# Ledger of designs, part 34: VHH binders against Probable histidinol-phosphatase

Target 1, 306 residues: Probable histidinol-phosphatase, of Schizosaccharomyces pombe (o14059)
Amino acid sequence: MPISSHSHSGQFCLHAQGKLEDVIQEAIQQGFQSFSFTEHTPRDRVEDLYPEELHLQPEDLFKTFDEYVNEARRLKQNYGDQINILIGAETEYIRPESVELLKSLNTKYNLDYFVGSVHHVNSIPIDFSPELWQKALQHVGNNPEQLFIDYFEHQYDLMQRLHPLVIGHFDLICLFAPEDAKEVFKNSKSVWELIQRNIKYAVSYGGIFEINTSAFRKGWKTAYPQQRLLELMVEQGAQLTLSDDSHGPHQVGLNYHLAKSYLDKCGITSLCMIEKGPDGNGTVVKNVTVDNVWSKFVGTNGITNT
Short names: E, the ipSAE of ESMFold2; O, the ipSAE of OpenDDE; V2, 0.75 times the mean of E and O plus 0.25 times the DockQ between their complexes.

## First folded at step 13 (VHH; framework vhh_7nfr_2)

Design x4 (from s4 with V50I; at its last look DockQ between E and O 0.49; V2 from the best seeds 0.00; counts 0 for: pae E 4.4 > 2)
Fold by ESMFold2, look of step 13:
Structure x4 (fold): chain B 306 residues (1-306), chain A 122 residues (1-122)
Amino acid sequence: as target 1 above (306 residues)
Amino acid sequence: QVQLQESGGGLVQPGGSLRLSCAASGFTFSSYYMYWVRQAPGEGREWVSIINSGGDTTYYADSVKGRFTIARDNVKNTLYLLMDSLKSDDTAVYYCAAPYEDYYGSRGFDHWGQGTQVTVSS
């Protein structure tokens, strides 16, 4: 019975489709046992608005997030007997000051967990477009090693100060990296020392790394994280979970058949599912087998009938 | 493949009018906000007008408010910009855009249209 620890909807995210209710209904239809709502956190500075948010002010993002939490709680009340629903958020770490905003949101809404994601390096988006990725590279003197170092230092700061339960798309910095930068990533002793440090730290506080299938729809042959990173996580005793990072009902369970193959190739037999604790307080992490996760899965997103 | 094609630009006298069109294909047009953005010679791109997916909510930059009207036809997958009372300051290449994510994960927001030139002079 499938799980997803990371999702979005077009109701609260401009580059996604569908209502949040459409998303959870699709998850139920596909046989999911657990599904987390994790819409993006608002930003409080005008310069941190994405290009698609040109008509908005930071105050609009906070209003949207409030509406999200209200809708998520309504849906949990209505559908919670059919599927386990967790209500969290995906972080926006842009600079060290971002963490204080994230803490204030958690205090206000008492979210179940964060997906701890880094989408900016030195306040420049690295997952928006290849052009902005190049701008982030130029900012560090066209030195890919330094760009990777800064990414993992940002990730570490987020981990240390927020302890996000789920670590989002660990190697997102590689999405738009050209081949020469990918070779630097592969071979840099400095970068891999930071990778080891970050994995070890997340393990120490019980952080869970997501296997994120959105990489497949972006043309990767693997999920996030790539195979070498996934193998290192397993070696270090990391806990793993699964997500589609869906941006609408058409992406719920998308490429989960590819994820199954990838996990089999990597020898992964166990995943974590996150649930509410006893009496609805806090969260608990439950081990589930890969075979159980795909049992009764009836989703066909990413599969064409031939 | 997502395609946005702007048309309707040209040379116009101050005070004149133009109607720009943007033909959209390769994505579910009616699901997205649509944007008009312009770029004057030697300047960065600036937003002009935005319309929500249903067409009932519109936004205008202060520089064009009251003179420009954005509209969309979700049956024909076409975005429009009606420009009245044109001024020399409106001279620019006009682009349409959507917050669509392509196959490679790029939200190349202001890269989708080839643009149409509007020149206001006399």
Scores: ipSAE 0.190, ipTM 0.624, lowest interface PAE 4.4, mean pLDDT 89
Fold by OpenDDE, look of step 13:
Structure x4 (fold): chain B 306 residues (1-306), chain A 122 residues (1-122)
Amino acid sequence: as target 1 above (306 residues)
Amino acid sequence: QVQLQESGGGLVQPGGSLRLSCAASGFTFSSYYMYWVRQAPGEGREWVSIINSGGDTTYYADSVKGRFTIARDNVKNTLYLLMDSLKSDDTAVYYCAAPYEDYYGSRGFDHWGQGTQVTVSS
């Protein structure tokens, strides 16, 4: 019975597909035992809007997020007897000041957890397009090592100040990195010292690293993170969870069969499933076997690469 | 395989009306917000109107509010823009666009067609 700790819907994400209810129905249909709603957190500055949000103002994003939380709660009430539902959010760490906004959201909505993600380096998006990645590179004097350093410094700041339960797509900075930059990533002692620091810190406060299958549909041979990182995580005693990072019903459980192969290759036999605490407050993390996660998979998304 | 094809543009006098259409294919049309955007000569691309997947929520740029109406037919996979009280400043190439995450999960890219020319001139 599969799990996902990171997902989106077209109802609350303009570049995604389907209603939130459609997403959870698909998860149920496929046999998921646990599924988390984790829409993007709103942003409070006009310059931080996505291209697809051109018609919106920051106030609109906050309204949308409010509607998201309410809908998520409704769906949990209606479908919670069929599937474990968590209500979280994926962070937008754009600058240090972003953390205060994130904390305020948590105070207001009492979310189950955050997916700690960094999509910006020095306030420039690094996962939108190759062009924007290059813009980020130019900002640091066309020094790819510095770009990677800044990314992991942002990640570290986010973790220190917010302690997100789930660490999202750890090596997202590599998505649009050209080959020469990737070589720098692989060979930079400085970068890997920071990587080790970040992993160690996350482990120290009980953070969970997601195996994110969206990398496969983006052309990777592995999930997030890449194998060298995953091995390092395991070596450091990291807990792992599984995410499809789906942007609609059609991506629920997508490429989970590839994830299975990847996990097997790396000798991973257990994953973490997040649940609400018995008292209704907080969250608990339960270990589930890889065999259990891939048992009773009814849907086709988890077995086909489409 | 996303395809958008605009039509309905032309030459019209100030105060005139036009109806643009956009035929969509290659994606689940009814699941996405749709956009009309335009680009005038020497100017950047600007959004004109937006409609949600269900058609019940619409947005308009200030410059076209009260004059333009966006609509969609999810059965026909067609987007419409009714343009009334046209002004010279409305002269532009009009594009149908969709904020669509493709197979590779790219964000922030609008899919659009070849566009249709709208010219408002006396």
Scores: ipSAE 0.025, ipTM 0.522, lowest interface PAE 3.4, mean pLDDT 91
ESMFold2 (binder alone), look of step 13: mean pLDDT 80; pTM 0.805

Design x5 (from w4 with Y100F; at its last look DockQ between E and O 0.56; V2 from the best seeds 0.00; counts 0 for: pae E 2.1 > 2)
Fold by OpenDDE, look of step 13:
Structure x5 (fold): chain B 306 residues (1-306), chain A 122 residues (1-122)
Amino acid sequence: as target 1 above (306 residues)
Amino acid sequence: QVQLQESGGGLVQPGGSLRLSCAASGFTFSSYYMYWVRQAPGEGREWVSTINSGGDTTYYADSVKGRFTIARDNVKNTLYLLMDSLKSDDTAVYYCAAPFEDYYGSRGFDHWGQGTQVTVSS
């Protein structure tokens, strides 16, 4: 009975596939016991639009997000008896001012939770392409250590100001890091001090770190986060959840078999499932065993990496 | 693997017309928005046009609106750009672009072909 705490749909994300309803139907078909809708938050500046959104204006994104929340609520009402559905959003922390927008969205829509993600360093995307990653590096004087530092400072700021329940792809900054930069990451005392700080802080307010299987699609041998980080998280008493970060029905539960192996390798036997709180007030976190999560899993996406 | 191959460019006089094609493979073409961008010498890439997955909705940059027409054939996995009333300012390498997340992070990515050269000159 798998879970996912982070997902997207083609209906509300231009680089994803399928309707939101298609996504949840796929989850149900695969035997998911819990599935979260977590579309990207809108952005209020033209320069913050995705490449695929060049034909849009910020107001269009807000409209889309409004439609997303309404559709998510409809689907929850219609399918909630078959599967636990949460309605959240993935953050866009582009600059410190982004937090104000995030808070306003939370106030307006009363989302179940945020996936706290950082995709930009100093307002430059770090997970779009190798070229943009290099641009981000150049911005900090071609100093990889500084780039990593800034990333984790952004993450820390987001956590302090928003307290997202789920911490998204913790080490995303490493995705396009070249070999020399990876070495800096591994060996930088300063960077790892910040990593420890961030983990500790998240743990302190009840944050949950996602095991994000999208890393496998990107060529990683592990999920997000990498093993050294995952071990550190565990040492710090971190709670973990599982996410496919699916961008359409075809990726629901994708590479969950690899995630299982990864978790087993790391000695992880428990994950967190998010549910609505009593009488619909807030959220609660329940422990589920790894064995339970992979029980009754009937989807092909969880077996193959297509 | 995702592949995009542009064709149809060439030399044309002002006021002339061209039809660009983009052959797509390696992904579910019909599931994604597609768009054209262009890059003139010494300049950055400029958005030209976007078409939704079904092909029923199109968008155009102001500079090409009324002159260019974007279309797609989801059966043939092909994107088109019909360019009429071409101007010297339209001279650029034209690229077909596809956005998806499969190979890069949780964010959208523009996959580009090799491009096709369009030169408008008297």
Scores: ipSAE 0.374, ipTM 0.739, lowest interface PAE 1.3, mean pLDDT 92
Fold by ESMFold2, look of step 13:
Structure x5 (fold): chain B 306 residues (1-306), chain A 122 residues (1-122)
Amino acid sequence: as target 1 above (306 residues)
Amino acid sequence: QVQLQESGGGLVQPGGSLRLSCAASGFTFSSYYMYWVRQAPGEGREWVSTINSGGDTTYYADSVKGRFTIARDNVKNTLYLLMDSLKSDDTAVYYCAAPFEDYYGSRGFDHWGQGTQVTVSS
């Protein structure tokens, strides 16, 4: 039965579609065993609003997040006997000060876990558009190696200070990288030293790397992380989980058939599922077989042929 | 296939009025906030106005507040911008936008329509 450790909805995310209830109903219909709500965390500075949020104030983001937590709890009460629901958030790490905001949100809401994601490098979005990715590159003197170094240093800082249980789309920095920058990524010893450091650190505190299928819908031939990174994670004894990073009911389970093929190619037979602890506090990580995850999966999202 | 087609631009005197339209297809129009942005020659894109999915909440940049009105018709899948009291500073190409990802994951707002030229001059 499938799992997803990372999801969004159009109710609380302007670039997504559908209500959170539509999302969980779709997951139930597809036979999901566990499904985590992980809406984006609010930002507290006007300069950190995305271009789609320019009609808003930071206070609006905090109000929306409060409404998200309330709705997520309502849905867990109403649907929790049919599917395991975790209530967390996806981090917005923009600068070192972001971690203090993230800690305050966890204190206020007692979230089940964070998906530890880096969507900015040096406070510039790297997953919004190619233009902003190029702006982030220009900020470091058009040096792709330095851009990659900064990304993984931000990821490391987030890991060290927050210990997010799930490490989000590990190589997101590559999404809009042109071919010459991808060649630099492939061949930089400095970048790969940081990658190894970050993997080793996450393993040391029990962090779990997500296999995130949203890369397929963005034209990748693999999930996040790319195959070479996934192989290194396995060599280092990393724990892995699965997510669709869905942005609406139409993306729940999207491309999970492609993910199955990818996992088979990489020889992966076990994944992690996250549950609440036995006393209702904290989380417990349970190993599930790949066969179990795809058992009784009936999702058809991503089917493009008749 | 997503399509946004802007129309209704033209040449107008200061103080004049225009109504811009944006015909939308290829996505569930009524599910999304919709946006007007504009771009003057040699400038970056400037946000103009936003309307929520139901059409009952509207937002305006300070530069146009009180002069422009955004509206939508979810039956006709059409977005509107009613422009009154036009000034020379309003001269720009106007684009409608929605905040969804394209195939490559970009949310840049600039992938969907050709825009419509508004020119305010004496």
Scores: ipSAE 0.453, ipTM 0.755, lowest interface PAE 2.1, mean pLDDT 91
ESMFold2 (binder alone), look of step 13: mean pLDDT 80; pTM 0.803

Design x6 (from w6 with Y100F; at its last look DockQ between E and O 0.49; V2 from the best seeds 0.00; counts 0 for: pae E 2.1 > 2)
Fold by OpenDDE, look of step 13:
Structure x6 (fold): chain B 306 residues (1-306), chain A 122 residues (1-122)
Amino acid sequence: as target 1 above (306 residues)
Amino acid sequence: QVQLQESGGGLVQPGGSLRLSCAASGFTFSSYYMYWVRQAPGEGREWVSTINEGGDTTYYADSVKGRFTIARDNVKNTLYLLMDSLKSDDTAVYYCAAPFEDYYGSRGFDSWGQGTQVTVSS
């Protein structure tokens, strides 16, 4: 009975596919026991719009997000007897001021939780394209170490100020890092000190790190995070959850078979499932075994790499 | 795999017209918004137009509004850009773009086709 703590839909994300209802129906069909809606938070500046959103204004994003939350609530009411549904959001931390917007959204919508994600370094996207990654690098004087440092500083700021329950794709900054930069990442004492700090801090407030399978379709041999990081997380007592970061029904549970192998390789036998707290107040985290998560998994996405 | 192939570009005089096509494959074309973008020499890529899944809603950059028309044929998996009243400033390589998370140019690295050259010159 698989779980996902991070997902998107075409209904509320222009680079995703399918209605939110299609997504949850797919999850149910595959035998998911828990599934979280976590659409991207809106952005309040024109320069922060995604390329696919250039035909929109910031107010349109807020409207879309409002519609998302309402739809998510409707679906939870209709399907909640068949599957555990959480209603959250994935953060866009573009600059320090982003946190205020995130907090305001939390106040307005009373979301179950945030996926704490950083997709920008110094307001430059680092997971959009290799070219933009290079732009981010140039911004810091072509110093890869500094780029990594800034990324983890952003992540730390986000964690300190928002305390997202789920830490999204921890090492996303490595996605478009060229080989020379990857070497710097591996060997930088400074970077790894920050990594340790961030892991420790997340653990201290009860943060959960996602095993994000979208890395596989991005060409990685592992999920997010890479093995060295995952081992460090485990060493520090980190709790882990599983996410497909699906962008439509076709990616629900995608590459979960690879994730299973990865977890087995790393000796991980337990994951965290998020549930609503008593009387609908807050959230609680329950442990589920890896064997349980992959039991009764009837979907094809979990065993295919398409 | 997502494939986009642009065609229809060429040399045209100011005031002339062109019709661009983009053949799409490797994904459910009818499920996605589609985009035209262009890149002039020495310039960055510029958004030109967007069309929704069904083709009933279209969006245009101010620079092309009233002159360009985006359309799609979901049966043929083809995106079109009708360009009228062309100006010298319209000279660029025109690209068809699909908003695919793994393939999308802003979230991936191979979401654009090879492009088609449009040159507007007297």
Scores: ipSAE 0.329, ipTM 0.705, lowest interface PAE 1.5, mean pLDDT 92
Fold by ESMFold2, look of step 13:
Structure x6 (fold): chain B 306 residues (1-306), chain A 122 residues (1-122)
Amino acid sequence: as target 1 above (306 residues)
Amino acid sequence: QVQLQESGGGLVQPGGSLRLSCAASGFTFSSYYMYWVRQAPGEGREWVSTINEGGDTTYYADSVKGRFTIARDNVKNTLYLLMDSLKSDDTAVYYCAAPFEDYYGSRGFDSWGQGTQVTVSS
């Protein structure tokens, strides 16, 4: 029965669709056994607003996040006997000070876990548009190697200071990289030393790397992470989980058939599932077989016939 | 195929009015916040106004508050900008936009339509 450790809804995310209730109902209909709500954390500075948020103030984001937690708790009460629901958040690490905000949100809301994601390098978005990715590159003197180094240093700082349970889309920095930058990524010893450091560190504190199917809908031939990275994670004993990073009910379970093929190709037979503890407090991590995860899955999102 | 077509621009005297339209197709119009942005000669794009899915919540840049009104018609899939008390500073190409992701994952607001020119003569 499928799982997702990372999701969003249009109710609390301007670039997503549907209500959070629509999302969980779709997961139930597709046969999911566990589904995590992980809406984006609010930002506290005007300059940290995304272009789609320029009509808002940071205070609006905090109000939206409060509404998210209230709705998530209501849905857990109403649907929790049909599907295991976890209530967390996806980080917005923008600068070193971001970590203190993230800690304060956890204290206020007692979230189940964070998806530890880096969406900015040197405070510039790297997953919004190719144009902003190019601005991030210009900031480091048009040196792709340095941009990649900075990304993984930010990821490392987040890991060290927050210990997010789930490591979000490990190689997101590659999304808008042009082909010449992708060749730099592939061949840089300096970058791959940092990659190995970050994987080893996450393993040391029990961090779980997500296999995130949203890469398929963005034209990738793999999930996040790419195959060479996934192979390195397995070699280093990393724990792995699964997510759709859904941005509406139409994306729940999207391309999970492609994820199955990818895991089979890479020889992966076990994943982690995150659940609430037996008394409803804390979290537990349990191993599930890939066969179990796809058992009774009836979703067809992303399936096309020839 | 997502399409946004702006119209209704033109030459107007200071203090005059114009009504811009944006015809939308290729996506579920009523599911998204909609935006007007403008670009004056030699400048980057400036956010002008935003309206929520249902049309009951609106936002305006300080420079246009009290003079511009954003509206939408979810039956006709059309976004509107009523511009009153126009000033020379309002001279720009006006674009409509929506916050959706393209095939490659881009959410950029750089261009979604052809734009419509508004010129306030001085």
Scores: ipSAE 0.488, ipTM 0.784, lowest interface PAE 2.1, mean pLDDT 91
ESMFold2 (binder alone), look of step 13: mean pLDDT 80; pTM 0.792

Design x7 (from w6 with S111H; at its last look DockQ between E and O 0.55; V2 from the best seeds 0.45)
Fold by ESMFold2, look of step 13:
Structure x7 (fold): chain B 306 residues (1-306), chain A 122 residues (1-122)
Amino acid sequence: as target 1 above (306 residues)
Amino acid sequence: QVQLQESGGGLVQPGGSLRLSCAASGFTFSSYYMYWVRQAPGEGREWVSTINEGGDTTYYADSVKGRFTIARDNVKNTLYLLMDSLKSDDTAVYYCAAPYEDYYGSRGFDHWGQGTQVTVSS
């Protein structure tokens, strides 16, 4: 029975589709056993608004997040008998001060967990467009190695100060990297030392790396993380979970058959799922077999008739 | 292939009116907020107006409030901007936009078409 540790909806995310209720209904229909709501956290500075948020102020983002938590709780009450639902959020780490905002959100809402994601390097988005990725590169003197170093230093700071239970799309920095920058990434001893440091640190506090299938729909041959990184994570004893990073009901379970093939290729037989702890306190991590995750899966998103 | 095609611009006298259109294809138009953005010569892009998926919630920049009206037709997949009481400061190329994600994962706010030129001149 499938799981997803990371998801979004068009109700609370401008670049997504559908209502949150449509998303959870689709997960139930596809046979999911666990599905986490993890909408994006708000940002508190005008300069941190994305280009699509032109009509908004930071106050609007906080109102939207409050509405999200209320709706998520309503849906958990209504559907929690049918599917395990967790209520969390996906971080925005923009600068060191971001972590204080994230902690305050957790205090206010008592979220089940964070997906610890880095979408900015030196306060510049790296997952919005190739043009902004190039701007982030220009900011570090057109030095791709330094850009990658800064990305993983930001990731490390987030890990150290927040201990996010799920580590989001570990190698997102590569999404818009051109081929020459990807070659630098592959060959930099300095970058790979930081990668090893970050993986070991997450393992030490019980962090779980997501296998995120959204990479397939963006043209990757692998999920996030890429195969070499996934192999290193396994070598270092990392815990792994699965997500579709769905941005609407049409993306629930999307490309999970490709993910199955990828995990089989890498020899992975076990994943983690996250449950609410005893009597509603905290979270508990449970091991599930890959065979169990794909058992009873009836989703067809990403499967074509041939 | 996602396409947004603006039309309806032209040369107009101060105080005049124009109606801009944006024909959309290649994505589910009714699932997204839609936006009008403009760019005057030598300036950055300026947000003008936004409308939600159903068309029942609208937003306007202070510079155009009370003069411009945004609307959408989800049957025809068309976005509109009705521009009244035009001023010289409204001279710009006008673009429509949506926050869809393209095939490569890029969001649709940093790739722009031709737009439609509005020129307000005596």
Scores: ipSAE 0.597, ipTM 0.839, lowest interface PAE 1.8, mean pLDDT 92
Fold by OpenDDE, look of step 13:
Structure x7 (fold): chain B 306 residues (1-306), chain A 122 residues (1-122)
Amino acid sequence: as target 1 above (306 residues)
Amino acid sequence: QVQLQESGGGLVQPGGSLRLSCAASGFTFSSYYMYWVRQAPGEGREWVSTINEGGDTTYYADSVKGRFTIARDNVKNTLYLLMDSLKSDDTAVYYCAAPYEDYYGSRGFDHWGQGTQVTVSS
């Protein structure tokens, strides 16, 4: 019975597909025991709009997010007997000031949890395109080590100030890193010290690292995070959860078979499923076996997309 | 892989009209918003117009509102931009763009074609 701790829909994300209800119906159809809605948080500056949002204003994003939360609640009420549904959000940490907005959203909507994600370094997107990644690199004087350092410093700041329950795609900064930069990543003592720090800190407050299968459709041989990082996480006592980071029904559970192989390769036998706390207060983390997660998994999205 | 190919540009006099086309492939065209952007020499890319999945809702930059019309044919996987009352300031390379996530991070990505040159000059 699979789980996903990170997902999106076309209804509330312009680069995704399908209605939120379509997404949860797909999850139910595939036999998911737990599924989290985690749409992107809105942004309050025009310069922070996504390319697909150029026709919108920040106020539109906030309206959309409001509608998202309401719809998520409706769906939880209607489908909650069939599947465990969590209502969260994926963070946009664009600059230090972003955290205040995130906190305000948390206060307003009382979300179950945040997926703590960093998609910007020094306010420049690093996962939009290779070109923007290069732009981010140029901003730090074409020093890839510094770029990585800044990324993990941003991640650390986010964790310290918000304590997101789930740490999203830990090594996203590597997605568009060219080969020379990847070499720097692998060999940089300073970068790995920060990585260790961040892992340790997340573990210290009960953060959960997601195994994010979207990496596979991006051409990776592993999920997020890469194996060296995953091993380090495990070594540090990290708890792990599984996410498809689906952007529509067609990606619910996508490449979970590859994730299974990856987890087996790394000797991982347990994952974390998030549930609502007693009397609906807070969240609790339940351990589930890898075997359980992949038991009774029925779906067409489990096949590798080529 | 996502592919976009713009066409229909050319040289036109002020007040003239052009029809741009964008052939899309490599993704579910009918499931995404599409939009046009343009880039004039020495300037950054400027948003021009957006259309929703079904084509029933359109948006325009103030600079082109009332003159340009965005449309799409989801059967043909083609995006259009009808440009009327063209001005010299409309001179630019025009690109169609698609927000597609599959090959990048959890964020949207705008895919661009090679663009088509529009020159408005007397």
Scores: ipSAE 0.237, ipTM 0.674, lowest interface PAE 1.6, mean pLDDT 92
ESMFold2 (binder alone), look of step 13: mean pLDDT 82; pTM 0.819

